# VH-VL binders against Rho GTPase-activating protein gacHH (gacHH), part 32

Target 1, 179 residues: Rho GTPase-activating protein gacHH (gacHH), of Dictyostelium discoideum (Social amoeba) (q86l99r1233to1411)
Amino acid sequence: SNKESLPFRRDVIEKVINHLRENSLDTEGIFRLSGNMESVRGIVKSFAHGEPNLSFEVHNISNALKHYLRSLDPPLIPYEFFLMLLDARKNEDAETIRNIFWKIPSDNRVVLTLLVDLMVKISENSNVNKMNSKNLSIVFGPTILKPRTPTLDRMALMTETQLQCGIIQTFIEDFHYIF
Key: E = the ipSAE of ESMFold2; O = the ipSAE of OpenDDE; V2 = 0.75 times the mean of E and O plus 0.25 times the DockQ between their complexes.

## First folded at step 21 (VH-VL; framework fv_umesolerbart)

Design s05 (from r01 with light chain D32E; at its last look DockQ between E and O 0.84; V2 from the best seeds 0.82)
Fold by OpenDDE, look of step 21:
Structure s05 (fold): chain C 179 residues (1-179), chain A 117 residues (1-117), chain B 107 residues (1-107)
Amino acid sequence: as target 1 above (179 residues)
Amino acid sequence: EVQLVESGGDLVQPGGSLRLSCAASGFTFSTYWMHWVRQAPGKGLEWVSFISDDSSVIYYADSVKDRFTISRDNAKKSLYLQMTSLRAEDTAVYYCARDKWDAFDIWGQGTLVTVSS
Amino acid sequence: EIVMTQSPATLSVSPGERATLSCRASQSVKSELNWYQQKPGQAPRRLIYDASTRATGIPARFSGSGSGTEFTLTISSLQSEDFAIYYCQQWYDWPPTFGGGTKVEIK
């Protein structure tokens, strides 16, 4: 990506996640439906400056979080774990995924745990908010788990993306085992 | 009016290629996940492919994997299905469908693809 | 993949009578189950989503029930325009899969 990366701010992310946990669990299409792009950009800037603006409606805030996470370099899940996780997912090896997770740097683990916990809570209320584990994994798969060097092969890229989503889905569905 | 209109269906020989198009109107196309679903003559419905709003996530049925390519142009409000290495069993009416909360709430009229020697 | 099985394959019903269609999943799909109606020469139309929510514009005589692996579509009083093929569909897991359909025909 040619976009500028934003600094990783654990404190900001935690505040945003806590806000969404309290205000978005019953919101239809949370993280999936688009917000106002101008508002989203402004909120993302507030994240980067260390003071999250949480005065907006939850679609704008959730989209801002999504865009912010997407802009991180390295990603929330560092590059060195990408291939290991994909391989573990190919083999449907939840134990290996768990072991890999606990090797992730502590600040990243904390944020990842909070984020996936939020996803779990959202998915548990999917009858209302329409965001089950599958849908959440589609949203967050390519957002927080990325390769250092993207493949140029179309089919390989597709398979890779599906595995990314699958790993996130595993995080959600096997949360208590992994985290 | 919310509408999907498929086009591009034709008669092709086995091993041939064909590109289907789906034109969307009446809604914000760029915010919706989209699908292709097909129906062989006199048979039931079969899901073919999925594409997310920003094309970041794509899925295919095993029956078409490595042969079909789904894509979209949000600026043109269009969905596409590039089909290659076509087989007789690919003969079907192909529908584009809008995804709303894991349901296909809007369907096109369909376009017929016939693969025959 | 999750296999969806519909029964009966054909259901003969008189106008004004109750029609009950069954859909079974090979594993739990929770409530992520949809029903579609297809008339001859037409595209499918969504009737029910989330197992029991009636889509906009769908008459009240159509109702969906069930969860997990067993689902039912009920037409309380069959109208002439209701003779069609009905499909159930899950998207709990990849790939989305349809049942084989139930043809509702006039007795």
Scores: ipSAE 0.907, ipTM 0.948, lowest interface PAE 0.5, mean pLDDT 96
Fold by ESMFold2, look of step 21:
Structure s05 (fold): chain C 179 residues (1-179), chain A 117 residues (1-117), chain B 107 residues (1-107)
Amino acid sequence: as target 1 above (179 residues)
Amino acid sequence: EVQLVESGGDLVQPGGSLRLSCAASGFTFSTYWMHWVRQAPGKGLEWVSFISDDSSVIYYADSVKDRFTISRDNAKKSLYLQMTSLRAEDTAVYYCARDKWDAFDIWGQGTLVTVSS
Amino acid sequence: EIVMTQSPATLSVSPGERATLSCRASQSVKSELNWYQQKPGQAPRRLIYDASTRATGIPARFSGSGSGTEFTLTISSLQSEDFAIYYCQQWYDWPPTFGGGTKVEIK
């Protein structure tokens, strides 16, 4: 659904990611556990307004970031990169994935780098926070990598979703090569 | 009490269809990833399908991916498995299971699906 | 997919004695290995997760060990209620997979 699309605000996302980097690495279930939905809605509104309110418990902030990223149109990874990234993932071609990443617009690249670096740090502490690279890819795959026109074909949709998650997992696991 | 209760298992002819339901209670269903796992009579456990909390990620075992459809209704706290083109090898007790940290911490009691002429 | 191999298929043990069950993965699953107990006519019950962490309410006689590709479940002094089938399971990578099970029965 596109009915609640929100503007891309690089400065807001950077502040939120930096806050989470300082406060979430030891938090069990970060990005997977729910927050208080009233708080989350208010925080998302503060992101959209350009004045992120981060004076909340960390699960509310992480949920707000997920919601915000999910509501971006175009998504964090612009539509034109969707099919080429999926093809590169299907061929297990990390070099091509790296080349495509560097063609993404610079504001999006900066945010994506910060977001994936946060995911790397979380996954490195997964014994404590319970969020490994597979778990994070399930959360963020469909959130930041989307087709311009969603398919109605059930099998195609499942294949695309698997590849979406695989791209994010590759970003996390091969971070230092790709980014 | 945290509970999962399956229903909808029945005797079905080969090629037939069946819809399984799983009712959740005692926890915030909408925030948990869920699975279906099956067990043929006298056999071991076999994972069948996965669905994320918002249904954005769905996976199937290769043996069922062209015939089964997992879904959920978070408002009704319910998980579903729509099965079509059923075969004798689909005969099993079907469990719904809650995912917690990549393990299945809560299981239903199961519902029996029998595919036989 | 990661193949989980359990041995032995059947283990005959007298009450009060020790049972040692083995689980081997076809590739490393690090510590992401779970054990379930299943009694006849019942659903599986989570016993051990993360290779060695006992689930809430599981008696101390159950212990898990191992990492990488080789894992062990030990029942240090079998009780009457422990005669069951035990399954190992991983979801380190897609898809989640189970071992074939080890039936622990009365000698």
Scores: ipSAE 0.714, ipTM 0.881, lowest interface PAE 1.3, mean pLDDT 91
ESMFold2 (binder alone), look of step 21: mean pLDDT 93; pTM 0.936

Design s06 (from r01 with heavy chain W33S W101S; at its last look DockQ between E and O 0.03; V2 from the best seeds 0.00; counts 0 for: pae O 10.4 > 2, placed apart)
Fold by ESMFold2, look of step 21:
Structure s06 (fold): chain C 179 residues (1-179), chain A 117 residues (1-117), chain B 107 residues (1-107)
Amino acid sequence: as target 1 above (179 residues)
Amino acid sequence: EVQLVESGGDLVQPGGSLRLSCAASGFTFSTYSMHWVRQAPGKGLEWVSFISDDSSVIYYADSVKDRFTISRDNAKKSLYLQMTSLRAEDTAVYYCARDKSDAFDIWGQGTLVTVSS
Amino acid sequence: EIVMTQSPATLSVSPGERATLSCRASQSVKSDLNWYQQKPGQAPRRLIYDASTRATGIPARFSGSGSGTEFTLTISSLQSEDFAIYYCQQWYDWPPTFGGGTKVEIK
């Protein structure tokens, strides 16, 4: 952990995802476009304290969720699942990915299901919001799935990043099979 | 005025190295993903590399992925391409391009890299 | 990777005539298809994105259509400045890929 890490609060994340489900599906560049940095920092603080403040423009809320999830230690997908998921993705083995997902602790699984369901809904409306599964994987791959110890090797980092993004794409594209 | 300006193209020997730069101005560089795209003389366009706004996601074309390194410095509003182990087939005009909605909406004027013995 | 095939390689057209350029993807890219124009000695210029949406400042004589694997760019009445090379490009999935280009030249 480090001074940037934040506590996992399932109930807060559920409220934020539900808010975004109601307010973001038609928003161009949701999770991709920046928000106001000062507002985003304040919103993230409200998430960490268990009292989410959602009275902000939707880009500030989506950026706050992204930054909050990035700051979790351990991440939303706990560290012990990192290598096995990447290996299953490398082998294009969706059945193994599904089996690994169901081993994730139940609180994390519920949040991940809600988050990926939101991503599915956003991607189904990508002709309006411009965020397909590839775009969302760029946002969420390194955000929710990361190694305990980052590699120093450039080629390994590149390969891991591509596989991290691929896992998120698999979650979105095969949602009903995996979840 | 939104602008991208490449530099660093040169004549190099096979096996050599070269670093390309792209200077951005007129927009908030730190919020955009960026690409390198190349075009061999008289040939079509070939995508080379991608870097996300915070550098957390990086991709390369298979033809360059073990030889080229993309990077960015958001404080200097600059994009870079470090090229090593250069081959004759790397001879091209190299463009930097801004990503907008999965298209390349702003292009630089390009910088020529020539690899010949 | 998704292979983009453009046809014809060269299209000879008189000014004022209609030009139709074809682009085929090796697998569905849904509507994630872009078109660029490139004149000699210049960088490419974005014309169309999302298969059919004209970029800002692009004249109405340019139109894009298609979905899935088959796409067209139509120039309804060619002007002298439209003689150029046109590229299609997808980024439905990694990596982004371009077609080989169609050169539109004066007949």
Scores: ipSAE 0.388, ipTM 0.795, lowest interface PAE 3.7, mean pLDDT 91
Fold by OpenDDE, look of step 21:
Structure s06 (fold): chain C 179 residues (1-179), chain A 117 residues (1-117), chain B 107 residues (1-107)
Amino acid sequence: as target 1 above (179 residues)
Amino acid sequence: EVQLVESGGDLVQPGGSLRLSCAASGFTFSTYSMHWVRQAPGKGLEWVSFISDDSSVIYYADSVKDRFTISRDNAKKSLYLQMTSLRAEDTAVYYCARDKSDAFDIWGQGTLVTVSS
Amino acid sequence: EIVMTQSPATLSVSPGERATLSCRASQSVKSDLNWYQQKPGQAPRRLIYDASTRATGIPARFSGSGSGTEFTLTISSLQSEDFAIYYCQQWYDWPPTFGGGTKVEIK
C-alpha cells in the first residue's frame, strides 16, 4: 500500500522514465495492461524511498509509475492550473495551454516534459505497441491533472474527464509547440 | 431504463474455460468504463477487472491475472469476461458494473459460475 | 492493497432506530469511498459515493460521512426494507477494495 501523499521525487521519476524509454517502446499495451499488484506496490514503495527498483518487467514498472503519479498531492500538474487548462481545452486554445504550461513550477515542468516526451515516443510506435496519443491520454489525464476539491470526483463528470484527457492528448500531439 | 444483464454462468471443471457476457441497455455504453465484480457464496465482494470506455486501459485483480481476459464490443453494447484455467476459488456470482463517479452505480443481476470436479 | 474494515460485523437494530455503520481504511482514501446495500438474492446497490454524496433515488435517511481513514454510514430511522448487508468500498487506489460488510438485522 502507498501513503496518502508520496513525496515528489524528480530524480526517481527521471530514472524510471529513462528506463521505460529504453525498454518499453515496443511493449504492447504499455501503461494500459496491468501488472502484478504486489510487485507494483513494492516498486512504488521504492520510488517513495528514492531508490527505484527497476528489476521488474516493464508492465509492473509502468503501472508503478502510474500509481506513484496518481498518489502525488498536489498532482504533477498543480491544482491551480486545473480549471485554467480545462477552460483552454474547451476553447481548443493550444496557445493558452502552452502559456499555462510555462507557468507551472520548474520541477513539475521538467518532469511533465520528460513524461510527455516518453508518451510521444510510445505513440510514435503505436502500430506495434497499440498505444496511440488518445490511449495514453486516457491513462494519464486523470492521473496527473486533478481538481483540488476532494468532493469533486475527478471522474464523475464525463465532460471534465474528457477535457483532462484532451489536455494530455494536446500535450502529446503538440509536444514541440508546447514544450 | 438503464440495465445490465449478465449471462454465461455455468458449472465447469477445474482447469476449464468459460466466457461471460454482459448486455447493456438504456445508456450510451461506449462512454462508460465497466467492471466485473464477483461474490463467492456467502462471502463479500471482490473486484475482478476493469476496462475503460475505449478499451485503452485494462486492469485485473492479481487473483485472476493471466487467466481472465476482459473485453468489450461497444457496437453491441456488450462486456465480456473470458475465463481460463478456472479454479474452485473462482466459484462466485459474477456481476458486471458500470463505472461512474469512481463507483459502481449500476449492477447486473449477476451470473453464477461454479467450478467443481 | 488498501484494506477496508467494517464494524460491527452484525448490527441489530429495531425499526425506527438509528443505525451507525463504521468503515476504516488501512490508509487514507481521501473521499474516494462508496457505500453499497445488498439484500438477499439481489445485486448490490450504490447508496453513497464520494464519502457523502447520496446516490439518485436513495432516501434521505441514508447519509455518509468521513474522510481519510474513518467513514460512517448512518441510517437515521431504520425502515423494514433497510435490513441488508452494507459494504464500503474504496477507489482511491488500485485495486478497488471492499470491506467485509455489516449485516443490519432486526432486533
Scores: ipSAE 0.007, ipTM 0.545, lowest interface PAE 10.4, mean pLDDT 92
ESMFold2 (binder alone), look of step 21: mean pLDDT 94; pTM 0.952

## First folded at step 22 (VH-VL; framework fv_umesolerbart)

Design t01 (from s01 with heavy chain D54S S55G; at its last look DockQ between E and O 0.82; V2 from the best seeds 0.83)
Fold by OpenDDE, look of step 22:
Structure t01 (fold): chain C 179 residues (1-179), chain A 117 residues (1-117), chain B 107 residues (1-107)
Amino acid sequence: as target 1 above (179 residues)
Amino acid sequence: EVQLVESGGDLVQPGGSLRLSCAASGFTFSTYWMHWVRQAPGKGLEWVSFISDSGSVIYYADSVKDRFTISRDNAKKSLYLQMTSLRAEDTAVYYCARDKWDAFDIWGQGTLVTVSS
Amino acid sequence: EIVMTQSPATLSVSPGERATLSCRASQSVKSDLHWYQQKPGQAPRRLIYDASTRATGIPARFSGSGSGTEFTLTISSLQSEDFAIYYCQQWYDWPPTFGGGTKVEIK
């Protein structure tokens, strides 16, 4: 990938998440529907500079957050936890997933907690915003949980992405147990 | 007019392969999740496969997993289903369907796939 | 998977009468339940989405209700064009699943 990674800014992410928590819970298709790409790029740029521009429509802000998180290197969930989480998901082992989560570096863990908390709140209002845990997991699975080395095998990649999504879904559905 | 048009259905022998296409028009194809749904003759509807807007997330029904491959070309506004190792039980009308909030709001007319020796 | 069960399998109704179709989920799907109509030789058509919202162009005689595990599609006064098979569908969780369908036929 030729995309440059952006620095991890916990303070910025928290501000954005808080904004979305207050302004997006009843937004149809939040995190799923696309925003204006030009606006999204501008907002992402503001994230990198440490001053999030939150004056935009909520779809632009949510998409900016997705793009920003996607650009992180390492990902929000560091690479060393990728395989362990996938294996735990394969075994439907929520306890192991929980144990792995608590080994994640503190800043990452805090942000992940806030992000998943937001997802939980969104999913609880899915009758209005149309974003249940499954839909959110599809959006965020490959966004925040990535392998260090991408797989070139198509079938393996499909399985991998399903597991990525599954882990996020587990985070949402078992939030109080894991976090 | 929003429209989906399937093509590629044919008669094939067991173990054969076939590629279905779905052409989308009248809407921004690249922003929609898409599905394949099939219906055996005289039977009900069965979900087959899912692909997200970018194609990054794909799911299959257990019945077709490892045999079918869903893909999309957003530039061409097309959805595809590559079918391999076809079985008699794969005989069905195959529909492409647009996903709107977990419902299938637009369907193609369907294309018939017949697997028979 | 979430199993969707529709009842009855066949419903015989006279024109002008009320038709009530049932759809049950093996576990809660909240309001992520949708109804489709399929006529012979045609593709399915979405009737109701999100349990109770009528799709665009669908006549007012069609209505959906329910939440969780129990859902109902009602045709208040059956018209000749309403004789078809009706399917319910969920995608609250993987995989998307359909009911077996209810055939509404003329009595």
Scores: ipSAE 0.898, ipTM 0.944, lowest interface PAE 0.6, mean pLDDT 96
Fold by ESMFold2, look of step 22:
Structure t01 (fold): chain C 179 residues (1-179), chain A 117 residues (1-117), chain B 107 residues (1-107)
Amino acid sequence: as target 1 above (179 residues)
Amino acid sequence: EVQLVESGGDLVQPGGSLRLSCAASGFTFSTYWMHWVRQAPGKGLEWVSFISDSGSVIYYADSVKDRFTISRDNAKKSLYLQMTSLRAEDTAVYYCARDKWDAFDIWGQGTLVTVSS
Amino acid sequence: EIVMTQSPATLSVSPGERATLSCRASQSVKSDLHWYQQKPGQAPRRLIYDASTRATGIPARFSGSGSGTEFTLTISSLQSEDFAIYYCQQWYDWPPTFGGGTKVEIK
């Protein structure tokens, strides 16, 4: 959790997601279990420089992807979509969520589609890997969807986090409708 | 060797405050999601609150929302529950519990909170 | 939230008999269903997770089955130490919820 932002590199993220798609669907606790922090930091650095180093145990790669996505500024889902998505989730309005998704810039949409498709595949095998849509939403909600200016109210912040997780859960569960 | 030990339960008056602690040992606390679960005298188990491994995701049962605050200190291997505006119905044994694949695989022995005039 | 309903509330059985405890979810939880044993004055103890997987150190007489909305815990030959309250629990979706418990008593 360094405050420094990292550049958005679509080609790097695609390579990493494709690697995980090929290597992680049977991995217990993928995205939830820790990696080796020294390895994770080195892998994140390789992502930021455009030369992803994927010659590591799969938990190090998944942790590096989480860290990289958390460090993007703007985030994968740009700031201007934050409040609209939260409101649509609060109203349980999947059609509006879909409409908002299709307004996101095309490079971000492609990456988000690949990422959520990976989460769908993982969740379909959750009896083996232990990661259902709820578990994945806990991992990815605050990672890729965040406000430009965080609220100072403790309970409002917790409500926002619940809605952030709910949006990711909706993306996974309603993938074919939204994407 | 894996242990969770709660402390801080006490007799308090309605409207009072109390802070519960849970000390973890024998496992890598910072990588586990954690819960508080309570049990009123003669009653069943009731989930109270959740905190993710980093503390970034927090949820509360509706009955305690706005009054209880869960937190953790990964360096000290400790989980906390700050309780305010306590009511008689908050009287219970409070357990901390370790999440393992959506089940609670390790429980503390509990700490009793009694809210009474 | 997903309501977990346990039946019966109490079950009177003799040692050596088979006990069958039921747990019903208000909507599918697939296999994300777990069982706990609690004796008086003690913390709950995990027995079964993921509907049918016995936790480490749990005797083979305990078995779980079911998926979706209907689950059972079976004690094949009830021992004197098995008289306790049993809870089912899900966290397929928010919030985690418990059943009301089944007390297994000596007949």
Scores: ipSAE 0.779, ipTM 0.899, lowest interface PAE 1.1, mean pLDDT 92
ESMFold2 (binder alone), look of step 22: mean pLDDT 93; pTM 0.944

Design t02 (from s01 with heavy chain S52T; at its last look DockQ between E and O 0.85; V2 from the best seeds 0.83)
Fold by OpenDDE, look of step 22:
Structure t02 (fold): chain C 179 residues (1-179), chain A 117 residues (1-117), chain B 107 residues (1-107)
Amino acid sequence: as target 1 above (179 residues)
Amino acid sequence: EVQLVESGGDLVQPGGSLRLSCAASGFTFSTYWMHWVRQAPGKGLEWVSFITDDSSVIYYADSVKDRFTISRDNAKKSLYLQMTSLRAEDTAVYYCARDKWDAFDIWGQGTLVTVSS
Amino acid sequence: EIVMTQSPATLSVSPGERATLSCRASQSVKSDLHWYQQKPGQAPRRLIYDASTRATGIPARFSGSGSGTEFTLTISSLQSEDFAIYYCQQWYDWPPTFGGGTKVEIK
């Protein structure tokens, strides 16, 4: 995993998402199964340079996107929305989650919309690709929604992580309501 | 041969602690999500805990939340379950199970945990 | 949570006869339904995954069907080694849940 922060490149992310939309919906374990790490690192570098290398196998590309998103600072969902979203999830308040989403900066919001749209499409084909909304939320929860300050308490961290995943699951399952 | 082997089951008093281990062999352990599942004597199966390949996501059943801790060491191909504040109702055979697309395709033989005064 | 209900609790069948086991989910689990066999003193063994796919090494007499909320495990001709408890399981949503099991016993 690349721990260095990479620049946020909306145009690159959109290209990658579009590629995955066209080529990954029937791929078993998309975003879950690991690719070749060397290839993944190379692809991530291409993202950082503004020209995504999409000539690789789809697992490598999807993992590259996941790693790239994980490396963003701030995260795809900015820090200021973290606690609000978690609280809304605790209260099972989809309306509040929707309201918070629409306060997210426009570039982030656009990318998030595209990403979750992809997740929705993937989940609709879960009989083939084995990636339902729950599985996707497990993959993306801690990836795109993070606290500014890491949680040190183990139990608190576990709860936090579950809420992170839950929020992503809500995004997928209530996509048309939220986005 | 793909195999999971649990160990650590014992007789403990209520309020006691116990650590279970699961040793994996025959497959790339580090790439699989893992679960603990338990079965009380003469009863059905109950999911206990979940952990992703990289330990980034962990879930617990409500019945064990805040008392049990799941962890893994991929280098050692091992899964663990630290149990604390054990209760009589925790008495069960505990299985580690490999996750393959939401199914448990590989099970260990199980290890018996008995909580009794 | 999604409640899995299996019926009947006990099924008495003669060798060579057809056995039909039912599993019902309180909510749709699509095809994320799996079946396990457990014999006395043994760990569960996966029989069917994704509602209808036989696991490796599972005899053809075992078959699974269904989607959404209603599922069926069928043993076309019961063999002596098939007398066991059968569990269905979902993990379409949190938490993973099992049915109560169906004990298939000799009539």
Scores: ipSAE 0.916, ipTM 0.951, lowest interface PAE 0.5, mean pLDDT 96
Fold by ESMFold2, look of step 22:
Structure t02 (fold): chain C 179 residues (1-179), chain A 117 residues (1-117), chain B 107 residues (1-107)
Amino acid sequence: as target 1 above (179 residues)
Amino acid sequence: EVQLVESGGDLVQPGGSLRLSCAASGFTFSTYWMHWVRQAPGKGLEWVSFITDDSSVIYYADSVKDRFTISRDNAKKSLYLQMTSLRAEDTAVYYCARDKWDAFDIWGQGTLVTVSS
Amino acid sequence: EIVMTQSPATLSVSPGERATLSCRASQSVKSDLHWYQQKPGQAPRRLIYDASTRATGIPARFSGSGSGTEFTLTISSLQSEDFAIYYCQQWYDWPPTFGGGTKVEIK
């Protein structure tokens, strides 16, 4: 399961999110259903080169964004915030989560805001697209919030994953308070 | 034909272990989220565990945390539940179920686990 | 967790009559509410999903309604095969939970 590291390109991510905002809100299973892997690999390459190619069916674009975000090192939420956020989530402390969010570097905060706003809009149309905040948190939790050194303990890893998903779900459900 | 078939249910003593299997056929197993659901004799349905298509997210009911382990093998189209430290209250028919947009659209016929001294 | 409360626990009805089953959630699940039928010795069968959408192959006499916290399953003209236990279920939030069931039995 080798992971290729890709550069953080704020401008690319913004273009992709804006495209999805305009084209994905009615799409059943967006971010959960698979795309065509040949197309997805090509699209990810275009992201890495700084010229996103968005002339594909929407599932291929959403899968490419997911793969691109998964390949960032450091992740979209930098490693130094991992333990702070997990602890705040464990204590069900949305105020502390909000305070931590505002300490994240500004470029990352802008992208996070756009990404979570997209997830809010998708979840508001979940009767059509089938992706509520819980489903989106399952997809994005381990993707954008990761430890620098993952635990090898199976039960600890499962607990961390639950907290990662919980933070994303909190971002979506408490968007206007946190962001 | 879309089908789920459970196996591995047995009569065991308290503190014992069992491994349940669920064989999938007739659909692309590797793209579906999956659940285990159980039903004690004469009782209602109780959700037990969940696993995503790629096993990246796993959840358990509080009553079975630290005792049960869900896993899957997508190449073998199989879902598993490893059960340890079994208790009398774990006595139930165990179903595997396919997730379809937060509902369970396909169920197996179940396998009976009896925990009794 | 979200508690699902079904009422009545048992509903005695004659064949040909209407049955109305209630399911209440302890907090809003919007329309993420599903209904299952279970006959003795059988696995549950999905009847209704998303509160009101009939699953493929389910007869038109079954209908679902409601949103938020209150939901209803209606069987408009009971047939002999409809005497069973009915469960509601949500997975709007963790964990997925079922109601305690309503047994529909012959009066």
Scores: ipSAE 0.740, ipTM 0.879, lowest interface PAE 1.1, mean pLDDT 91
ESMFold2 (binder alone), look of step 22: mean pLDDT 93; pTM 0.946

